# VHH binders against Epidermal growth factor receptor kinase substrate 8-like protein 2 (EPS8L2): the designs that were tried, part 3

Target 1, 157 residues: Epidermal growth factor receptor kinase substrate 8-like protein 2 (EPS8L2), of Homo sapiens (Human) (q9h6s3r46to202)
Amino acid sequence: MHETSQYHVQHLATFIMDKSEAITSVDDAIRKLVQLSSKEKIWTQEMLLQVNDQSLRLLDIESQEELEDFPLPTVQRSQTVLNQLRYPSVLLLVCQDSEQSKPDVHFFHCDEVEAELVHEDIESALADCRLGKKMRPQTLKGHQEKIRQRQSILPPP

## First folded at step 19 (VHH)

Design b21 (from a13 with T108L)
Fold by ESMFold2, fold request of step 21:
Structure b21 (fold): chain B 157 residues (1-157), chain A 123 residues (1-123)
Amino acid sequence: as target 1 above (157 residues)
Amino acid sequence: EVQLVESGGGLVQPGGSLRLSCAASGFTFKNYAMSWVRQAPGKGLEWVATISGSGGSTDYVDSVQGRFTISRDNAKKSLYLQMNSLRAEDTAVYYCAREPFRYYGSKLYFDKRGQGTLVTVSS
């Protein structure tokens, strides 16, 4: 009943949300990413983003070694970023654990499954975790139907 | 199992040169940005240099810019630091370090580090 999903993503950057870095909002972080992108300073890194009922995990693409773990209670925000970057489908996550004085903003290009669907998965996991709901299984079922219909319209490359 | 093994440290006179090597194993080396960091006796850890996974981009702390060169050979899974015009202030244990992903909040954001190699610059 508690499903684990995995998405191929490209990590773009992680920024600390700190006034000393001129990043006090999500919009500031997006602006910074756009600046890095325009100067060709983004070092993309393929990885897996795993969503389960307890955490969001970043895993190495080949070995699946855990690179980072974000327990769901530490995830403050999930948001899509569209039409602002050369990357067509971007997800951001704002995370802060109890030992951090400042949150971090993590950016991913969702090159396999569009950021909107990854975001909906994450939001349903957060809602289930925090509110005791059962949204995520139906959310994932809807995603499979959307993917199946896409296969019927857009043949694989 | 991820392993990073530094070598090439030693005693050198001011103005001399030394080349450090780091042998990486247990992970896909070319996928990760890599750094050299150092710790002077009795001091905290200091970032020295970083190189992108492809090797196409590098960055250095100001105090070593123009004297140190970070490089990598992805076929040999090796990271290098060429240190020229060495000064007493460069005396430290030097560590090879892996970044799990690109983090702009700290230059000391590493998930793997070797045991280090000692560089002593002394008259």
Scores: ipSAE 0.678, ipTM 0.819, lowest interface PAE 0.8, mean pLDDT 89
Fold by OpenDDE, fold request of step 21:
Structure b21 (fold): chain B 157 residues (1-157), chain A 123 residues (1-123)
Amino acid sequence: as target 1 above (157 residues)
Amino acid sequence: EVQLVESGGGLVQPGGSLRLSCAASGFTFKNYAMSWVRQAPGKGLEWVATISGSGGSTDYVDSVQGRFTISRDNAKKSLYLQMNSLRAEDTAVYYCAREPFRYYGSKLYFDKRGQGTLVTVSS
């Protein structure tokens, strides 16, 4: 089992990807986020994002209570949204579990570690999961120098 | 352990007022949008009001607009619902509920709520 990475993030918004919500694409979701941001309607929420070889987890910032678990197979897409918002470093996740008829789009401002590094971590985890690779340790090692003072790497449970 | 404990319910006459309180513990209260929801006898759960983590923004269901006020004290980890001009149709068990993260749209998502407090409006 790979190490667990932990990132301080700010949740910005979650949308249902559905025509009834006028969100049929990631671009629609981004546009909606931009609109909300421009109107100062975003309710930011500090939390922790953990990444391991099994799932992405959202945790309470202090108690570390689990708020949500996204098993890697439920993560359909991850990407960054950079310099398009008042939040310069944003991570986007599209997730859908078996109980959901529609996927959710989650936006997180990566305020301590650059969204690109978080994205690379997640992508390496996804690649390992989907393709049977074992590249995440190397990815994390490459990030160590960049995030040594800002990143918490926890041993697997 | 996350706990939400509602209080302040009771019997009031139409036109009366009540103030509900919710004591929160076990999580970083200020980081969560909090809501009041209610369930009238024989009916489903109904959203009543939501307040942002900072307390700077609020939303209300139309039927309580102008009568109810949601507020919070993050230092005390407390959520409040001031209910004025109460009506018979406001009779319900009122619950304090936490949004683990905010959905923007038609969906309301709560992962934790208290045991509830009963509000009965009757002459």
Scores: ipSAE 0.883, ipTM 0.936, lowest interface PAE 0.5, mean pLDDT 94
Fold by OpenDDE, look of step 19:
Structure b21 (fold): chain B 157 residues (1-157), chain A 123 residues (1-123)
Amino acid sequence: as target 1 above (157 residues)
Amino acid sequence: EVQLVESGGGLVQPGGSLRLSCAASGFTFKNYAMSWVRQAPGKGLEWVATISGSGGSTDYVDSVQGRFTISRDNAKKSLYLQMNSLRAEDTAVYYCAREPFRYYGSKLYFDKRGQGTLVTVSS
């Protein structure tokens, strides 16, 4: 069974991975993000990130309007960036569609869930897509258990 | 449905002032950087100014720096452009535009814009 996961995130920045932008690697992009953050130049945008067996989608948090769709084959890289910024839990995506000459690097602060969980979800989706596996259902089941356990430990507000 | 409706354009003399407004609807207005862009007769689309979702940060094209002020009221879902010391070269159709997510660098990305409002600066 396939399901759609949804996460509340804050878009932090998108960079073009190109020499002209002085970004030739993921590390360059991270450094630039850190620099912008240190200068308080980051403009955060709240949105929803959806993950399914076909694509990653960005949606408006209220209207649910689709802002962007990243088919899984266009997602080249997913990773977490932790404890590098005033944003403690960041997801990094490298995406390139057929119309783009250069890939984009997207940074999202995961403010309600741990970036690692989102990353694991995305990685499982990518693995299933690329390798023909069915790992994502088990990944999501594990996440549900983690969330349940956390809720049982936290005191009521 | 996303809607952006500009207003406030008109005829003004050089050195005069004008205030443009943009009414937004159909999306979470406060979560988007918003921009003004303009198109002069016979010219391409030109970026004018951008304001962050919170309104705490702004950017301007050099030619309008110190003369134009972009602002917003998130409660009213409205974007504004105060234009002072207007020049003939400011003559253009002005559009309100939405940034779905912000690029930092040479690229500007807008996915929605209004029908525009005409500003004519002439003696």
Scores: ipSAE 0.790, ipTM 0.886, lowest interface PAE 0.6, mean pLDDT 93
Fold by ESMFold2, fold request of step 21:
Structure b21 (fold): chain B 157 residues (1-157), chain A 123 residues (1-123)
Amino acid sequence: as target 1 above (157 residues)
Amino acid sequence: EVQLVESGGGLVQPGGSLRLSCAASGFTFKNYAMSWVRQAPGKGLEWVATISGSGGSTDYVDSVQGRFTISRDNAKKSLYLQMNSLRAEDTAVYYCAREPFRYYGSKLYFDKRGQGTLVTVSS
């Protein structure tokens, strides 16, 4: 179906889109990122962004460990953010799983393949998904593992 | 497989010092912000300190500022917490924790932690 692509990216920041964080829109999130960048408060992190026919995945470069899995139906928005930061090429993703009450917005610097090309690949995968293709059973298993991992920092007393 | 193993806990008197260690394996350690979090008996998790992947930036909860120092050795894939001027309220199980990627806001997200090391501050 869709070719599997992998891109080297630098994660810049993730925000929860929530009124309590003063982030209720993509524009709010971009404004916050610009503020962090101007104060040199961004801690960049290299990773792989994989685009396939079921999901967008974030992977550790050394181990290929899945850091995050965004099933395509949960991806609400993909957008480029150009010429607004000291980073020349930035990709924005808005994702919300059915278990989340609020979306997350994720920002990546596309340091090798420019953000517009990565964005076009993501849009192609999203378009293919809208043609009736569904998540595979293995992707649903990854969802359940993600939910357990989010609870892993709540150890019993 | 990602592993985080804490050590260095023990019983100390108020005003004493301890150094906690965390050995990391199975991921690109230098690339991740790392934290110490603690859980006092009967309480929830409390964030203590965070250090950037490079080690160039640190942040601390107010109650430990000036007393605790977080550090890392990327060649040894190790995270440390030097705890000085210990107080009874520092008694807790201390966990080293990994942020899978950085969230900015009022809450932190950790996807991996160790089994913890117990620090007891008592006379």
Scores: ipSAE 0.667, ipTM 0.832, lowest interface PAE 1.1, mean pLDDT 85
Fold by OpenDDE, look of step 20:
Structure b21 (fold): chain B 157 residues (1-157), chain A 123 residues (1-123)
Amino acid sequence: as target 1 above (157 residues)
Amino acid sequence: EVQLVESGGGLVQPGGSLRLSCAASGFTFKNYAMSWVRQAPGKGLEWVATISGSGGSTDYVDSVQGRFTISRDNAKKSLYLQMNSLRAEDTAVYYCAREPFRYYGSKLYFDKRGQGTLVTVSS
């Protein structure tokens, strides 16, 4: 069992990846997000993203209620979207469960921890799940070091 | 536990007005877009209106545009629907619903809904 990581995030948008929605690729989804952002049409929602060796979970901030569970096998892709939006650090997830005919593309602004760290965590979890590796512990150890380094550079508020 | 409790329904004549309320508890209310949906007798669920978590943005189904107003009080964890110029076709059970993720497109997604309150518009 791996450690559970938790990140504060802001949900930005979810799209259905389907031709009828004019979204046939991740790039299409990103373009649509950029358009919505430029028109100030994004409705942000705060939540917690948890990562473990089984799934990605979204939780309510206060009650810790589970809003959504994405078992790792349903996560088809994770990616960062950096410096392309009003939101500087965005995580992209493509997820599809067995009941969905089309996958969903989810966008989260990572406002406390950089999307790259979250992405690396998720990727290590996915790699371990898909390939039977044990990479995530080392990934998390590296993240702790990065966080410590940042704390040493940034002055306290 | 998440709770949504609607109130304010009743019988009104065509052209009348009614104000619905929804009391929310058990979650971080201000972080969720909230919606009103309705189900007329013998018909499926229909989306009516949505308001952003902050209350700064709203969206309406065309048939209620200009007649209904969705609003919220995050301090009171309450959602409202002011209905004016009511019509017979507005007769339905009205539900408040939580939108955990904002879908942009043809899909609406709600994970929690109240027990509903009946609105009957009849002469």
Scores: ipSAE 0.753, ipTM 0.866, lowest interface PAE 0.7, mean pLDDT 93
Fold by ESMFold2, fold request of step 21:
Structure b21 (fold): chain B 157 residues (1-157), chain A 123 residues (1-123)
Amino acid sequence: as target 1 above (157 residues)
Amino acid sequence: EVQLVESGGGLVQPGGSLRLSCAASGFTFKNYAMSWVRQAPGKGLEWVATISGSGGSTDYVDSVQGRFTISRDNAKKSLYLQMNSLRAEDTAVYYCAREPFRYYGSKLYFDKRGQGTLVTVSS
């Protein structure tokens, strides 16, 4: 679909937000990720992050098998985490579906398109879903122009 | 189509050894952490061991630590469990399982599982 975007990312970790794990906030989860990174215990995994008007999807990099589906109503938070790790551009997502008693925090290194642009795409999809807006087509159009300019020595006409 | 096929189960005496194998196909095996889980008769699933996609990191449930060794061969798309010093309590159907991504909220977080192979430890 012309409103479907797809990004190469590296999954870093997913944590449950639970007091038993000492993770009661996004900052706690970030601290845990930093600890894993400093001990070289992050098991990175390449995958595709797909955004459409209904959900965020995690797909296998080669087969595009769906690994996970996050319907937009279950996405509680999208946030960038910049330059706090050896990974310069990190996106986090907080998700909780009806079967979960606690939310999960998912961390991705955005190694293709910077996390801020991926985040803006996701935020526009959430706004359109929750508020009945049509922000996302304009957001994506702006991203395509920014990406084109960053790959060019001269500004496009 | 993702397939996980376990083999190597059988009847073994207490104190004996057995090696389980799991043949994987239909996905990029080296990118996924893999686990062995087991189900004893009349019981729920129990996590046994996990190995990272690269094979560089492993973890085990306390009851098998020092007796079982999880390993993988990414060129052959195969996962293994070497079981030594077997006990009657190890009797179970053993399953090869794929983690869709690294999740720290549960040891039983997997999206694919084989049909299982039965290990019976009996005198």
Scores: ipSAE 0.708, ipTM 0.827, lowest interface PAE 0.7, mean pLDDT 89

Design b21 (from a13 with T108L)
Fold by OpenDDE, fold request of step 21:
Structure b21 (fold): chain B 157 residues (1-157), chain A 123 residues (1-123)
Amino acid sequence: as target 1 above (157 residues)
Amino acid sequence: EVQLVESGGGLVQPGGSLRLSCAASGFTFKNYAMSWVRQAPGKGLEWVATISGSGGSTDYVDSVQGRFTISRDNAKKSLYLQMNSLRAEDTAVYYCAREPFRYYGSKLYFDKRGQGTLVTVSS
């Protein structure tokens, strides 16, 4: 059994990590996002981010339909970008599946729950997946107490 | 049920103007970026313009920059495309599309679009 966390997020941008796009690093991606923001070319899209012991899923906020699924092994990196953008609490994900020649960098503004907590949840899931441990329940318990949003955690099926 | 209904298409001469409208229903309109896409005869789907949920940000394909203007009225749940200085190459079926996911440098993804409205630019 696995516990599913659900967060309201705003998708900001997705970039291909490719030389042709002038994005060869996470820092390049961040710089590009800043540039786009300054040019008012960011279009926020509300969606739901679900985290469980298998994958990260993006769902349409209205229909609950799956928009994207990122199995945990495809998540290469997660980090926060704090107080560097117009959006103060941003989650960054680098993902690449077996069919992609280049990884993608995804930016999400975490407008309800701080990106740091979302990041910790994701990192715990990744650690459990990679190391065969089950530390995530303790992480989530701590978060529940901190944010007092128990409804954001879905019980296992 | 999500619905998008385009209108305003028609026949126009080169250099003319046309304004397309899209009526949205079945979802919280203001929460979604909206786009216009078009499909010319014998060609694939082409992105034309996008506007943020709030209407504060817009972007255009290069070929229509300075000629087309995308706008929205969230109170009326409506999307618009003002097309000026129309050219023969603008001839296409134009679709209103809801944008749930955007990839810069790659394909844009739309989960809903209307039936389209035909724009024909011809002398």
Scores: ipSAE 0.008, ipTM 0.288, lowest interface PAE 7.9, mean pLDDT 86
Fold by ESMFold2, look of step 20:
Formats: sequence, structure tokens, C-alpha cells
Structure b21 (fold): chain B 157 residues (1-157), chain A 123 residues (1-123)
Amino acid sequence: as target 1 above (157 residues)
Amino acid sequence: EVQLVESGGGLVQPGGSLRLSCAASGFTFKNYAMSWVRQAPGKGLEWVATISGSGGSTDYVDSVQGRFTISRDNAKKSLYLQMNSLRAEDTAVYYCAREPFRYYGSKLYFDKRGQGTLVTVSS
């Protein structure tokens, strides 16, 4: 119920989903990221993505200072982006809190644990939050078997 | 525990030069894009320049291109702004600012800034 997962990721970009920026869909945002990538204009940033039963958190890689907190109810969408970029394992998140008039799309390269596993963790956290289920412990147990063979991964919380 | 401390402001004549410094602590300095922003008396905040975490990319507001140079020394956790050919319109409090992550939608996207250093350009 209070299990916390933490993943090393590289933030690639965040975009506002707004007509004035020509981004009205996730596909628009993906196209913009591909364009920036082809022009070598992406400034990657290492950080930790933490998943718990209340929120998704972005933390500084060394100090673990909280950079951002996305309460699970504000997370509208989690999605993988496979092989459409020079980054093979990409996760996107669409988030909008009640004070925002437009959502943001956040893109991460998942260089430690593949994006599909991170996505499944997030999806199980969202399901548990919204439906009162206990899916996430089972999801994490399956991931632990797959992750244990990788020297650079963090232990389960 | 993040701290940004600006220095190097002062009074200069038009056409003069100043070098601003910003000492950073409490975070992984090399990992963050950093900006200088300024606020002229009675005006809103204006973005001046940004430098990537590695220092490999820079961008400037049009009014300062060719006159100002943003730089950083990641080993010393320091950000700099070399200001040449100063004009009266450059008079402002200058702030060192950190972007928490790269947000494409605003030139004024930061979560930390210093106390500022005053630059006055007058005859």
C-alpha cells in the first residue's frame, strides 16, 4: 500500500498542450519531440522518477530534492513511445492539476528499467488510487523478478 | 537547501562593462539549465539569457545579443554574465535562476532564483 519505486530516468522535454503551441494531442507532442531530437536541440537531464500510492515525484539525481510532485489524480495518461526516436525506451506522462487550464506532456528516456515496466508500475498505482484495488503489489513482485538480475537497479521499498 | 548568490553588480557609465557571478549550492548544478533574468524599476521580469547544463548551448534575448555572454564553470558551480557595451536600458536587478527541467512553453520557467544584484547604467 505504501510501496515506493524509484527509477533513474532522463528527462527529455516538457510541453504545454495548447493550441497556441500547435500541440493539441499526444501525437502532436511526439512529433515536436522528434523534430527537436533531429535538430539536436534536446537538453537531457538525469533525475529520479519515484512512484508511490499517492503521487509521481521527480527528484534531483544526487540530492534527491523534490523537483515536481504529480498527485495521482492529476495524471491523465501514461504511455510508452517505442522506437519513434533515437531514444529506444521513452515514457510520456500527461498531467494537469486543478489550477492549470491546459495539461503538460512530460517525456522521459528510461535508461535503467525499460519504459514498459515503469509504465506498468504507474498504471497499477493509478488503478489502485482510482478503484481502491491492490494491483500494485502484484505488479511490483513481477517486476522485482525481472529487475533483480540487473546490477544497477534499486532495491524495492 | 538550494542557494543561488549573485554578485558583481554596481554603477557603470554607458558603454562600460560588468561581469556578474552566481554561486550555486545544494543541487546537481551541472544537470540544470541556468538563466539570467532581470527586472527594471517598475517593470516586469524579463528573460535575458539561458545556458544548458553542459554549457554547450546558449540563447539570448535580442536586445543583448552581441553584447552579453552567459557562461558557466561546472567545477566551481558558478554561473556568469559578461555584460559589455552597457546601455541605460540595461539598468535592472539581475537574478540567477534555475530551471527545474526543460519546459517548452515559457522563457520564464524557473523554480529557484537568488536575491539579485543591482546594475545601474547612468551617466
Scores: ipSAE 0.677, ipTM 0.817, lowest interface PAE 0.8, mean pLDDT 88

